# Designs tried in a protein design chat: miniprotein binders against q9bqp7. Part 224

Target 1, 240 residues: q9bqp7
Amino acid sequence: VPQNWFPIFNPERSDKPNASDPSVPLKIPLQRNVIPSVTRVLQQTMTKQQVFLLERWKQRMILELGEDGFKEYTSNVFLQGKRFHEALESILSPQETLKERDENLLKSGYIESVQHILKDVSGVRALESAVQHETLNYIGLLDCVAEYQGKLCVIDWKTSEKPKPFIQSTFDNPLQVVAYMGAMNHDTNYSFQVQCGLIVVAYKDGSPAHPHFMDAELCSQYWTKWLLRLEEYTEKKKNQ
Short names: E, the ipSAE of ESMFold2; O, the ipSAE of OpenDDE; V2, 0.75 times the mean of E and O plus 0.25 times the DockQ between their complexes.

## First folded at step 16 (miniprotein)

Design yg21
Fold by ESMFold2-Fast, scan of step 16:
Structure yg21 (fold): chain B 240 residues (1-240), chain A 94 residues (1-94)
Amino acid sequence: as target 1 above (240 residues)
Amino acid sequence: SREELWERIFELIEKGDYEEALRLLREYIEKYPDNPLALFIVGDLLFDMGRPEEARKVLERAKELAKKTGDPDLIEYVELLERLIERLLEELKK
């Protein structure tokens, strides 16, 4: 078990709308900070198995594509993911008129892939918004907080060219989601509570995205694993 | 123990002692047959050692086990290596 256990949910908060809640989604900017981000913690605490797989994958991809081809591939993947997130933020924001360039982003296969998920998303509370866990000392930038099929969720949008129908196969994605959730639930910039997560894997060819819903019990289970990763990160930093 | 055997295997891989790593991996797989990653590592080492036919056979087993245990990310890694092996074997056929 984690030595510095802390609850994921805040008993002083509710997932129900509050009169003090803003009418537009929150977008708190991520500021430069010495406090580690969720992604940094996860990158710095990869298991020997994860490191081995990542290094071998890089070696094999370079062998297949060449050095320049690999750089182009990774740059393209990054750019497509960035554009996908920008398009989703635009769609979910209260926008009355879209610019011509924004409409072109919305025509991607990834956006077509996620249409059936978007129709079940409403009550957007936060978009591309910074979270900080004041007690556990970590920060993050979450994609979206909204109701999915009536449940308030931290929603994380992922792109992939291959179908991923299993939540267990998304590596650290569940840990990332619950880390953001726990931070938001204890961040003074927010007043509501999130108890559920949703990982949406969108496909380039427009095939239907796979939603991986995480109820409160599953979030609690992954939260314990996230606390262990955070503890390992803190211990590694102390020993360096 | 399981953890000690697993750690020793990675130590040998880091040292480049692939033959001894393969010996311990076979021992590990015999005792713990439900880990598709172990089979993948065998295939990966065999490929690096210039033994693509043996690598292909082990990777097929790794992929089948990964499907049964619900590890599609590992399947993607297996398929990448399978593409490289197939490409190499096609080039060597004639």
Scores: ipSAE 0.470, ipTM 0.827, lowest interface PAE 1.7, mean pLDDT 84

Design yg22
Fold by ESMFold2-Fast, scan of step 16:
Structure yg22 (fold): chain B 240 residues (1-240), chain A 94 residues (1-94)
Amino acid sequence: as target 1 above (240 residues)
Amino acid sequence: SREELWERIFELIEKGDYEEALRLLREYIEKYPDNPLALFIVADLLFDMGRPEEARKVLERAKELAKKTGDPDLIEYAELLERLIERLLEELKK
């Protein structure tokens, strides 16, 4: 049970889209400060089992690929993920924000993988946008807020290959999504309510992406687990 | 308690006492058979100890539990460790 419980949803806000003309999606820049990010909280509160396996994974990858091969692999995976997110932002935005010199890489298998998901995405409200929970004092940078099959969602785009796989495990991905959701719902820079989440795992070979939809009840369950991780982080910092 | 048992296991691993760590891990798995992380730690330690046949058997069980939990990272790790175990088994034939 969390000691500092706080609700994920804001009773003063609506999840229904405005019927007025569509506006440009919000893109609030992330500001440097001492307030911890969602990813830092999750990284600092990994279980000893997760930490052990992450370190062993690194050792095993180095054993298979060599030091230079490992660095090349992780760098390439990171770059592919970055390009995938930039391509999605461009596709979902009415205005193209950043052009990469090599546009052919942006149109690789990952984009093919998500085509069927994109057909069900509309009403984009935010892209690559900063959120801050004003009461619980944490920040984050979310990928996308849009309607998926008619429901307003925090959408997190994932590639099948990850530069640090155990940090972004499927278990932590739901926590990340609800952390962003709770922050946005209580951030004065935003006026709407999000009650659903969507994690989309895209595949490099173009195989159909796997969508993991999270309804309001499931989000509430993961929110409680996120609050426990945030409390653990706060306690660890007090003990330093 | 569960937490105390994990503290002892990791203390033993840090000291390099893998045999005692494996004994406690087997005790843990018998009480909590649905935890895939414990099985992955066992498989990894067995690989490190040069016991690849035992590592392979434990890893198969760990992979099936990982599929039930839906953790793609654990499945990817299982496949990585499978490749390394098969390489070691081939090396030991020589």
Scores: ipSAE 0.492, ipTM 0.834, lowest interface PAE 1.8, mean pLDDT 83

Design yg3 (at its last look DockQ between E and O 0.86; V2 from the best seeds 0.73)
Fold by ESMFold2-Fast, scan of step 16:
Structure yg3 (fold): chain B 240 residues (1-240), chain A 94 residues (1-94)
Amino acid sequence: as target 1 above (240 residues)
Amino acid sequence: SREELWERIFELIEKGDYEEALALLREYIEKYPDNPLALFIVADLLFDMGRPEEARKYLERAKELAKKTGDPDLIEYVELLERLIERLLEELKK
């Protein structure tokens, strides 16, 4: 159990739509801060196993592709992911001009991959929006908050070259989702409660995306693991 | 414990003590025979040590077990190392 336990859900908040909620999805900009991001905490608390696998993968890829080839490969993967997120923001945004501008991006295999998931998404509350946990002192930038099959979810969009049919195949993504959820639930810029998560893994060839739905109980389980990673990060920082 | 042994193996790898790491990995595999990642790590270290024929044998076992356990991520790592080993073995024939 983490020493500095804090609840993921806020008992003072409701997950139901409120008439005072904005009709346009929230997009709070992420500002530069000394407060650590979710991604930094996760990167700085990788297990020795995760570090070993990442370093070996890099070395083996460089042996296969060369330094320049490896750089090109990683740049392309990053760019494809960025374009996928931009296309999804455009699709889910009520703003007409954004949809018109990004029409070419909407025809990618990744977008075809998520079509069956998007049919079940409605009531978008936030897009590409910053969250801050004021008590636990971390920040993040979440992809989307919307209703998936009638449940308000923090939704994280992922691209993959290979199938990821198990939630375990998505690595630290469940921790990232619950970290954003806990932050949003305690961030004064937001008024609503999120209790569910969704990780959607999209495929370049247009194969159907794999949705990994996380109910409140599963989110609570991953939240405990996130608190342990945050505790490790804080302790590691003190011991420098 | 299992976790203590696993952590110690990586500490030895970080120090470059590959022979000692291999000894502990073999002990770990005897106690936990269905962990495909342990077999992959043996193959990876052997490749780095210039022992590609031994590395290939461990990789074949790792791949078989990874498919049984449904670990698609490990299969990607296995296939990458497999390509490099086969390339090296072909070069050694020349």
Scores: ipSAE 0.648, ipTM 0.895, lowest interface PAE 1.2, mean pLDDT 86
Fold by OpenDDE base, look of step 17:
Structure yg3 (fold): chain B 240 residues (1-240), chain A 94 residues (1-94)
Amino acid sequence: as target 1 above (240 residues)
Amino acid sequence: SREELWERIFELIEKGDYEEALALLREYIEKYPDNPLALFIVADLLFDMGRPEEARKYLERAKELAKKTGDPDLIEYVELLERLIERLLEELKK
């Protein structure tokens, strides 16, 4: 049990967005503060086993590709992910704000992969928007807040070259999603709350993406795990 | 405990004490024969030790089990190591 328990949901906020919410998705800029990001917390609180496996993988990849080849590989993976997020932001943005859609950004296997998910996405409330949990002292940049099949979700888009049919295969992504949910639900910049999460794993070959829906109960379970990771991070920082 | 054993194994690997790490891993595998991670680590260490034929045997079993568990990351790691082992074996035949 976390020592510093805090609720994921805010009882003071209504689940219904105010009808006066602007038709334009929120895009709050991330402020570079001394406050740790969700990503940083998760990275620095990985298990010894996880760190070991990643290091071994890196070493083996360098052995296969060479040092320059591995750098190129890493750069390409990063670029593909970035382009995918940019394309999604463009697709999910209101038509009036659509800068000239770079048609080239839309011609990807990843975009093809998520088409069936996008059909069920509506009511976009936020895109690439910063969240801050003032009490728990962490920040994050969430990809999307929208309705998926009529349920308001924090949506996190992931790219993969390998199938991830189970939520357990998404590593720390569920923790990231609930961290964003908890922060948003207590961030004064947002007038509404979210009770659900969605992880979408898009595939490079255009095969149908896997949606991993997280209901309120599952979110609460991962929230407890997130709080433990945050406490571990805080303790490690005090000892440095 | 199981956790303490793994911590010791990782410490030994970090120190380069691969023979001692392998001994502990073998003991672990005897107790838990269907652990694909342990089998993978054994294969990975044997590869580093220049014992690719032995590594292949453990890796084949790890691969089979990893596919059954559906862990995509472990499958990727196994497949990567498999390619490296095969490359090394081909080089040793020249």
Scores: ipSAE 0.744, ipTM 0.929, lowest interface PAE 0.6, mean pLDDT 91
Fold by ESMFold2, look of step 17:
Structure yg3 (fold): chain B 240 residues (1-240), chain A 94 residues (1-94)
Amino acid sequence: as target 1 above (240 residues)
Amino acid sequence: SREELWERIFELIEKGDYEEALALLREYIEKYPDNPLALFIVADLLFDMGRPEEARKYLERAKELAKKTGDPDLIEYVELLERLIERLLEELKK
């Protein structure tokens, strides 16, 4: 159990959307501060098993592709992910100029993969927006806040070359989502909160994406695990 | 505990003490035969030790179990190592 438990939901904030919400999705700029990001916390608190598997994977990929081949592979994966997120921001944005500029970004297996999910997405409130937990002191950059099948969610878009049909196969992604959710719910830049999360895994070949919906109960379970990771990070910094 | 055993195994691997790590891993596999991760790590170490025929046997077992669990990252690791083992075995045949 975390030593310093804190609730994921803000009892002093309304969870109901209202008609006064802005017509343009929020995009709070990320400012690099001394406080840690969600991704840094997760990277610095990986288990020895996770570290071993990642390092051996890198070594084996280098054996297969060569040093330069591996660098090219990782650069291409990064570029594909970047273009995917840019395309999704364009699709979900009300700005017509972005749609015209991004016409060729829409030609992607990943975009084809998520089409059936996008039909269920509405009421976009934030896109590529920074969050800061005012009390726990961590920051992040969330992908999207929107309604999915009528429920307001923090939505995280992931690319994958292989199917991930179970939420357990997404490892730390649920922690990332709830960390963003908790931060948003306690960030003074936001006037609303969310109780649900969604992880969408899109596939390079265009196969139907897998949505992993997280209701409030499941979010609370992962929130506890996130708090433990944040505590572990804090203790490591204290000892260094 | 299981956690303590894994911590020791990874410490041995980090230090390059592969025979000792293998001994502990085989003990773990005997107690928990349905764990594809342990089988994969044995195969991975045996590959590095230049024992690809032995690595192949463990990897075949790991592959079957990994497919049952549906862990896509482990399946990717298994398939990558399998390609490397088969490539090495083919080169040694020549």
Scores: ipSAE 0.623, ipTM 0.902, lowest interface PAE 1.1, mean pLDDT 85
ESMFold2 (binder alone), look of step 17: mean pLDDT 82; pTM 0.782

Design yg4
Fold by ESMFold2-Fast, scan of step 16:
Structure yg4 (fold): chain B 240 residues (1-240), chain A 94 residues (1-94)
Amino acid sequence: as target 1 above (240 residues)
Amino acid sequence: SREELWERIFELIEKGDYEEALRLLREYIEKYPDNPLALFIVADLLFDMGRPEEARKVLERAKELAKKTGDPDIIEYVELLERLIERLLEELKK
């Protein structure tokens, strides 16, 4: 039975801009320690079904592409995702000089895909920034915190070669977003509150990205599921 | 019972006991017909067992059920296995 002793939202915080807030987006570096990361918790609490599908996918891809072809494929997917995140950080950064110098390097199918989303993004508060839940003892590195269509959101940028028009197609991504949100809302390095999430799935061919907006109610539902995954991780660590 | 049956199927697959896993999968599908993943697993095991024509037929059923239930991610696994089955069947043709 799930018990929610730890709320995702902090009643002492506001989502409205404060005059004392920094004019430059926060970028707190991630310090590695014994505290588990969001991605580590999720990776180590996969269901038997998720593990089976991942292992079979790997086996079938190796069979189709060969071992060298599979290594090239996975390396390219990783590199494209890394470059996409770096390009978005550059675009959303107040560093206008870097944006201007890198203009031609920022042109890709994935960047074309997100143009209509970026038009609705403003008021950037954090970029590639570390979060820690002071009480629940987990850490993470979030992509972006900004206003999307006037709502302050934790925004997670994803790449995909195939359409993902439904939020249930994004696997554990909603859990990742709410884990970052809950951590930031209780992290002393931040003064604001986020109540909404946004998962943006960008496409290699430049077709329009799919935004998956998560309102406060949906975030609360996924927060309960995240707490269960965190509890499972903690129990597994006690057995080591 | 449903969750225990589902977990037992994966235990049998991990042990390589594919015939017994298929028997339990058939029982599972009869009781719970709206799971396209169960049909996909049947096709995947049949492919591993060197039964590609049977795998093809079951995989087509998995694809149609996944489309009906709105599971686009399972379709991507289905399409990968479909390409491998067709490649194997073509190679067996000389």
Scores: ipSAE 0.618, ipTM 0.890, lowest interface PAE 1.2, mean pLDDT 84

Design yg5
Fold by ESMFold2-Fast, scan of step 16:
Order: C-alpha cells, then sequence, then structure tokens
Structure yg5 (fold): chain B 240 residues (1-240), chain A 94 residues (1-94)
C-alpha cells in the first residue's frame, strides 16, 4: 500500500463535454522541467529481475546482429514508432495542414494494422499533449485522449514486431496510461474526467492491432501500483 | 521463503556470482517447478558459461512451460536465445 495515497479520479469533473471545451484537440507543449517524467520514474524503479532481463536481451541481440546491426535495429524501431505516432496525430487531427504535411506517413503496415481501431475512435480531446500532476509532482506526454466505443479513454499507441494478445505482455504500459490519466484529471489545463484506458499494439506486417481496454476498476488497480513505483522513485532519490 | 530465495538469486546475478546463482536456481526449480522464467535464466547462464547443449535442453523445458502457462513475452526471449544456441552448436560442429 502506498504511504502517500491520492485518488486517480477527480470528483469535481465529468466526462461530458462542456461549452468551454475547444473544438480543436488540445496540444499542451511539454516544458523542460526538473520534475520527473512518467518514463523516468518507471525506468529508475525497475526490479532487479527486469534490469537483468533487459541487459541480457541487449547482450543477446548484439550477439545476433553485431554492434552496428543492433544500433541500426534500435534506430529503426525508434523511427518507425515516431512515424507511426506522427501519422496517427495527422489522421486524428482536424487540422488540414497537418494532414497535408504527413501524407506520406499515412501509408504503412502499422496504419493498416490500426484501421479497425480507428473506426471506433471519435471525439478527440487531446493529441501529443503534456500533463502534470501538481500534487504528486510528475509530468508526462500522452498520445491521445478520445472516445473509444463511446468511452473517453487515454489511448497509448504501441508498435510491435510480434503479436501481444495479453495485457501483461505490454510490460509497464498500463502503469504509464494510468499515470497520464491521474495527472490529466488533476491538471488545470484540462477540464474533463478520464476513467478508462486503451493500449493499442500495432503490427508492422499489417496484422490487426490488439486493443487492450482498461475499465475504471482496472485503472484504479494499476494506479495503486503506479503510486508504489512513484514512492520508490522518491525514496531512492532522497537516499542518493 | 519463495520470495526470499528469488530475491537472493537476483542479488547473486547482479554480483556476477553465476555458479552460486545457478545452484540456488536449481534449488528453486526443485521446490517451485512451475516458473518458466527460472528455467529460462538457467538456460541463459549455461549459454553464457559455454555449455550450449545443456542450455538447449533446459530452454526446451522453459519454452514448453511458457506456452502452457501463457507467458507470451517470455517466448520472445526464449526464441532469441534458441537461435543463438543453435548458431553456436553449428559453429562447434565445424
Amino acid sequence: as target 1 above (240 residues)
Amino acid sequence: SREELWERIFELLEKGDYEEALRLLREYIEKYPDNPLALFIVADLLFDMGRPEEARKVLERAKELAKKTGDPDLIEYVELLERLIERLLEELKK
């Protein structure tokens, strides 16, 4: 149990749109800050098991591909992910100039993979937008906030070479989603409440993406785990 | 306890005490035979120690158990190590 428990949902907010909501999705820029990011907290609180497995995987990949081959592999994974996110932002944005700029990014196996998911996405409220939890003192950059099958969700887009049909296969992704959700729900730049999450794993070969929906109860369960990771991060930093 | 033994194994792995880690991993597997990750780590250590034939046998057990218990993320690690073991075994034939 976390010592400094704080609720994920804000009782003063609703998921209903109101007249003050902008017609264009919000895109708050991420400011450089001494406050830790969600990604930093998660990276610095990995278990000894996770650290060991990640280091062994890296060493084994280098054995298979060579030093240069591994660098090329990681660079390609990064570039593919970046292009996928740019394409999704373009597709979901009502701004015509963004769609024109990123036209070449709209044609990929990853975009084909998410086609059926995108048909169920509407009411986009935020894209590539910064969130800050003012009380718990962390920041993040979320991918998307939109309605998925009629429910307002924090949506996280992932690329993968292999199918990941189980939510546990997404590693720390559920923690990342609820961390963004809790921050957004308590960030004064936003006026609405998000209670659900969605992790979408897209495949390079165009195979249908796997949606991992997280209802309010599941989000609350992962929120407790995120609070424990944040507490561990804070304790480690105080002891350094 | 199970948790204490598991934690001690990773302390040894962090220190690079692979022989002692392997001894405790074997003890862990005897007591708790349903953890495919423990078998995978044994195979990975055996590969690192230049014992690829033993590594292959243990990895086959890890793969079978991982599929049975529904641990698909471990399968990716298993398949990577499997390819490296087979490559090394082919080189040793030469």
Scores: ipSAE 0.612, ipTM 0.892, lowest interface PAE 1.1, mean pLDDT 84

Design yg6
Fold by ESMFold2-Fast, scan of step 16:
Structure yg6 (fold): chain B 240 residues (1-240), chain A 94 residues (1-94)
Amino acid sequence: as target 1 above (240 residues)
Amino acid sequence: SREELWERIFELIEKGDYEEALRLLREYIEKYPDNPIALFIVADLLFDMGRPEEARKVLERAKELAKKTGDPDLIEYVELLERLIERLLEELKK
């Protein structure tokens, strides 16, 4: 149990759309400061198992590909992921026609992979938008907030060809989603409440993406684990 | 406890005491036989110790369990190590 427990959901907020909600998705820019990001907290509180697997994977990949081959591999996977996110933002944004360059990215296998998921996505409220938890003092940049099958979700888009530096996100993807959710629910820049999460894993060969839906109960369970990671991060900073 | 045993194993690995780490990993696997990560670590340590035949045998079991769990990163790690083991075994024949 976390010592400094705080609720994930804000009882003062509704998940229902109202007439005052913006007609275009919110895109609040992330500004770097001394406040830790979700990704930094998770990276700094990896388990010994996660650290071992990451370091061993790096050693084995270098054995297989060589130093230069490893650098090229990680750069290419990073670029593919970046382009996939840019394409999704363009598809879901009402300003798609103004981002003609991004339209060329729509021809990737990853975009083919998510087509059946996108058909169930509507009511987009935020894209590539910054969140800050004012009380718990952390920040993040979320991919998307939209309705999935009628439920408002924080949606996180993942590619199957992610570099192994993301091993923390394999174990920590649900923690990342609920951290963004809790921050948004208590961020004064937003007026609505999110109670569900969705992690979508897309495939390069165009095979149907796998959606991992997280209901309110599951989000609450992962929120407790996120609070423990945040406490561990804070404790480590005090000891430095 | 399970957590204390798991942490002790990684402490031994960090110190380079692979034989003792393997002993504790075997004890862990007897208590928790469905954990594919523990089997993967055994295979990885055996490979690092220059024992690829033993590593290959253990990795086959890890691969079967990893496919049941559906963890894509673990499956990728298993397949990467499998390729390296087979490469090493082929080089030893030359």
Scores: ipSAE 0.587, ipTM 0.884, lowest interface PAE 1.3, mean pLDDT 84

Design yg7 (at its last look DockQ between E and O 0.56; V2 from the best seeds 0.63)
Fold by ESMFold2-Fast, scan of step 16:
Structure yg7 (fold): chain B 240 residues (1-240), chain A 94 residues (1-94)
Amino acid sequence: as target 1 above (240 residues)
Amino acid sequence: SREELWERIFELIEKGDYEEALRLLREYIEKYPDNPLALFIVADLLFDMGRPEEARKVLERAKELAKKFGDPDLIEYVELLERLIERLLEELKK
């Protein structure tokens, strides 16, 4: 289907906060259903290049670390990312029940890495919240929706041990961000419009995080690419 | 086209036809010398084929181009393969 039939932005919505907007950030739980997630669509439509690189990286890492060493490495990366997201959710929407875990993570390099980004973040509207595109039939779980330097953004928090100073080094992350944005803009559980994205890559050693800001034009460009991936997924599903 | 040639290379790799993949990669690199990923793939295939000395030479150039074009993800892959090549070369001396 033509990409202009499914715009990323909803003309019936404003990107300005209304008096009726909730003062507490939304946290809509993700419900299990047959509708594909953003991550599933992206994983099922990887290019041959992406598949090759991922498979070779895995094989080479296993050669270097052994199978048990590789398992430990990947488990540690996952755990660090999970703790980082938990700390950020607590910092951006303080809750008594999460305070003790955040105190342990406040001294982590990843939290230190994002301090200069957090100073520019305000007006949090959603945290760890489910989105669904009602017409395109896909779902996702976004990290954060907040104002970054006065612009309402879908914000995706990433951890990395290596520098990622360019947006192209964030793989499918821009597609993930715009997929969440388009879903939220057409999800009846939300009343606001998001037109910008932000990918924040935090570093374990505390070196300053790299923010990758995506304006409305860039978001529209990645949205077109996301629609192609979604179409490819749908076509592959019909042929299976 | 550039895109068709690139996809064909990966099809050959998937089929295990590494010699033909290397032939097309050399043709690709001659036409498009600014792609450090193509050089990395050559080095990776050479390593897998048991040709680590040739792999090391190609990988060095891939590393230089990846740094020039600012691809830290590719640098990470390059450095991983570099460590494995050096380990294999030391083992072959024994």
Scores: ipSAE 0.664, ipTM 0.905, lowest interface PAE 1.1, mean pLDDT 85
Fold by ESMFold2, look of step 17:
Structure yg7 (fold): chain B 240 residues (1-240), chain A 94 residues (1-94)
Amino acid sequence: as target 1 above (240 residues)
Amino acid sequence: SREELWERIFELIEKGDYEEALRLLREYIEKYPDNPLALFIVADLLFDMGRPEEARKVLERAKELAKKFGDPDLIEYVELLERLIERLLEELKK
């Protein structure tokens, strides 16, 4: 259990009649300083098992593809993920015209894969937006905050084509979602609270994406695990 | 404890003492036979030790368990190692 439990929700900041206009999604620029990011905390607190598997996977990929082949593979995976996120940000932005959207960017299996999910997404409040937990002192860049089937969620978009051990080394996506949620809920740039999370796994071949909905109870369970990882990170930095 | 045993196993692997690591891993698997990670590590070590036929047999069992428990990261590692084992076995047919 964490030594210093902290709530995921901030009662002082709740939706008020003066809530931000959801027609213009927030996009807070990331202003990194000495405080750690969610992804760095998760990377630096991997178990010995996770570290072993990642290192062996890398060695085996290089054996299979060669050094140059592995570099090319890695670069392509980054590009595909970047293009997918750019396309989603463009699709979900209410102020972009069809002529500003790259036609080739929108013609991908991943975008077709998420179409049925996008039908259930509305009220977009933030896209590719920085979050900072003012009390616990960590930062992140969340993909999307919007209503999914009527419930306001932090939404994380994931492709199945990316090698999870390489691009998402810890496979800690639920921890990322709740960490972003907690940060947003305690960030003065945001005037609203989020209780739910959603992880959407998109497929290169256009197969229907898989939504993983996280209600408040499930988010609370993962929040406790996130606090343990943050505590572990802090202790490691103090002993360095 | 199980945690202390795993710490010892990874220490041995880091030192390159694969024979002793394999001995401890087989002892662990006797007590906990339905652990796909332990089986995968055995197969991975056997491959590096130049014993690909043995690695293939163990890896088939690891693959079945990884699918049963729904561990997508481990499944990806297993499939990669499987391809490398088959390549090595085909080379040895010369």
Scores: ipSAE 0.575, ipTM 0.883, lowest interface PAE 1.2, mean pLDDT 83
Fold by OpenDDE base, look of step 17:
Structure yg7 (fold): chain B 240 residues (1-240), chain A 94 residues (1-94)
Amino acid sequence: as target 1 above (240 residues)
Amino acid sequence: SREELWERIFELIEKGDYEEALRLLREYIEKYPDNPLALFIVADLLFDMGRPEEARKVLERAKELAKKFGDPDLIEYVELLERLIERLLEELKK
């Protein structure tokens, strides 16, 4: 059990959308403060095995591609992910705020891959919006808050060249999602609460994306794991 | 403990003591024969030691197990190492 237990859900917030829900998705800017991001916490608390495997993978990739080739590969992966998120933000944003849709952004295999998921997405409440957990002292930038199949979710979009049919194959992504949920549920900038998470793995070849739905129970289980990672991070920082 | 053993294996690898790391990994595999990660690490070390034929044989088993357990990331690592092994073997034939 985490020493510093904090609930993922806020009992003071209603799950019912207040009638005053803004018609425009929230986009709160991320303030770069001394506060650690969710991503930083997760990266700094990886297991020795995970760190080892990633380092070995990197070394082998450099051996295959060369140093410049590996840099190019990494840059391309990052760029593809960024373009995908930009395209999704454009698709999910209200039409009135759509700058000229770069049609080229929409013509990707990743966008094709998620089309069947987008059909079930409605009621977008936040896009690329910052969340802060004041008590637990961490921040994050969430991709999307919307209804998926009628359930309000924090949605996290991922790109992959490999099939990830199981949620276990998404590594720390479930922890990221629940961290954003817990922060949002206790962030004063948000008037509503989320109880579900969704990880969507989009594929470059346009094959159907895999949705990994996280119900409230599963979110609670991963929240406990997140709290343990956060405690580990805090302890490591006290010792430096 | 299993965790202490892995910590020791990683420390040995970091120090470049691949022979002792391999010994401990082999003992681990004897106890846990269906661990694709351990097999992968053995193959990876054998590759670094210039033993590509032995690496290939171990890696084949790692690949089969990784596919069986549905670990896509490990499959990718295995496939990467396979390509590197094949490249090295081709260079050695020349």
Scores: ipSAE 0.718, ipTM 0.922, lowest interface PAE 0.6, mean pLDDT 91
ESMFold2 (binder alone), look of step 17: mean pLDDT 82; pTM 0.783

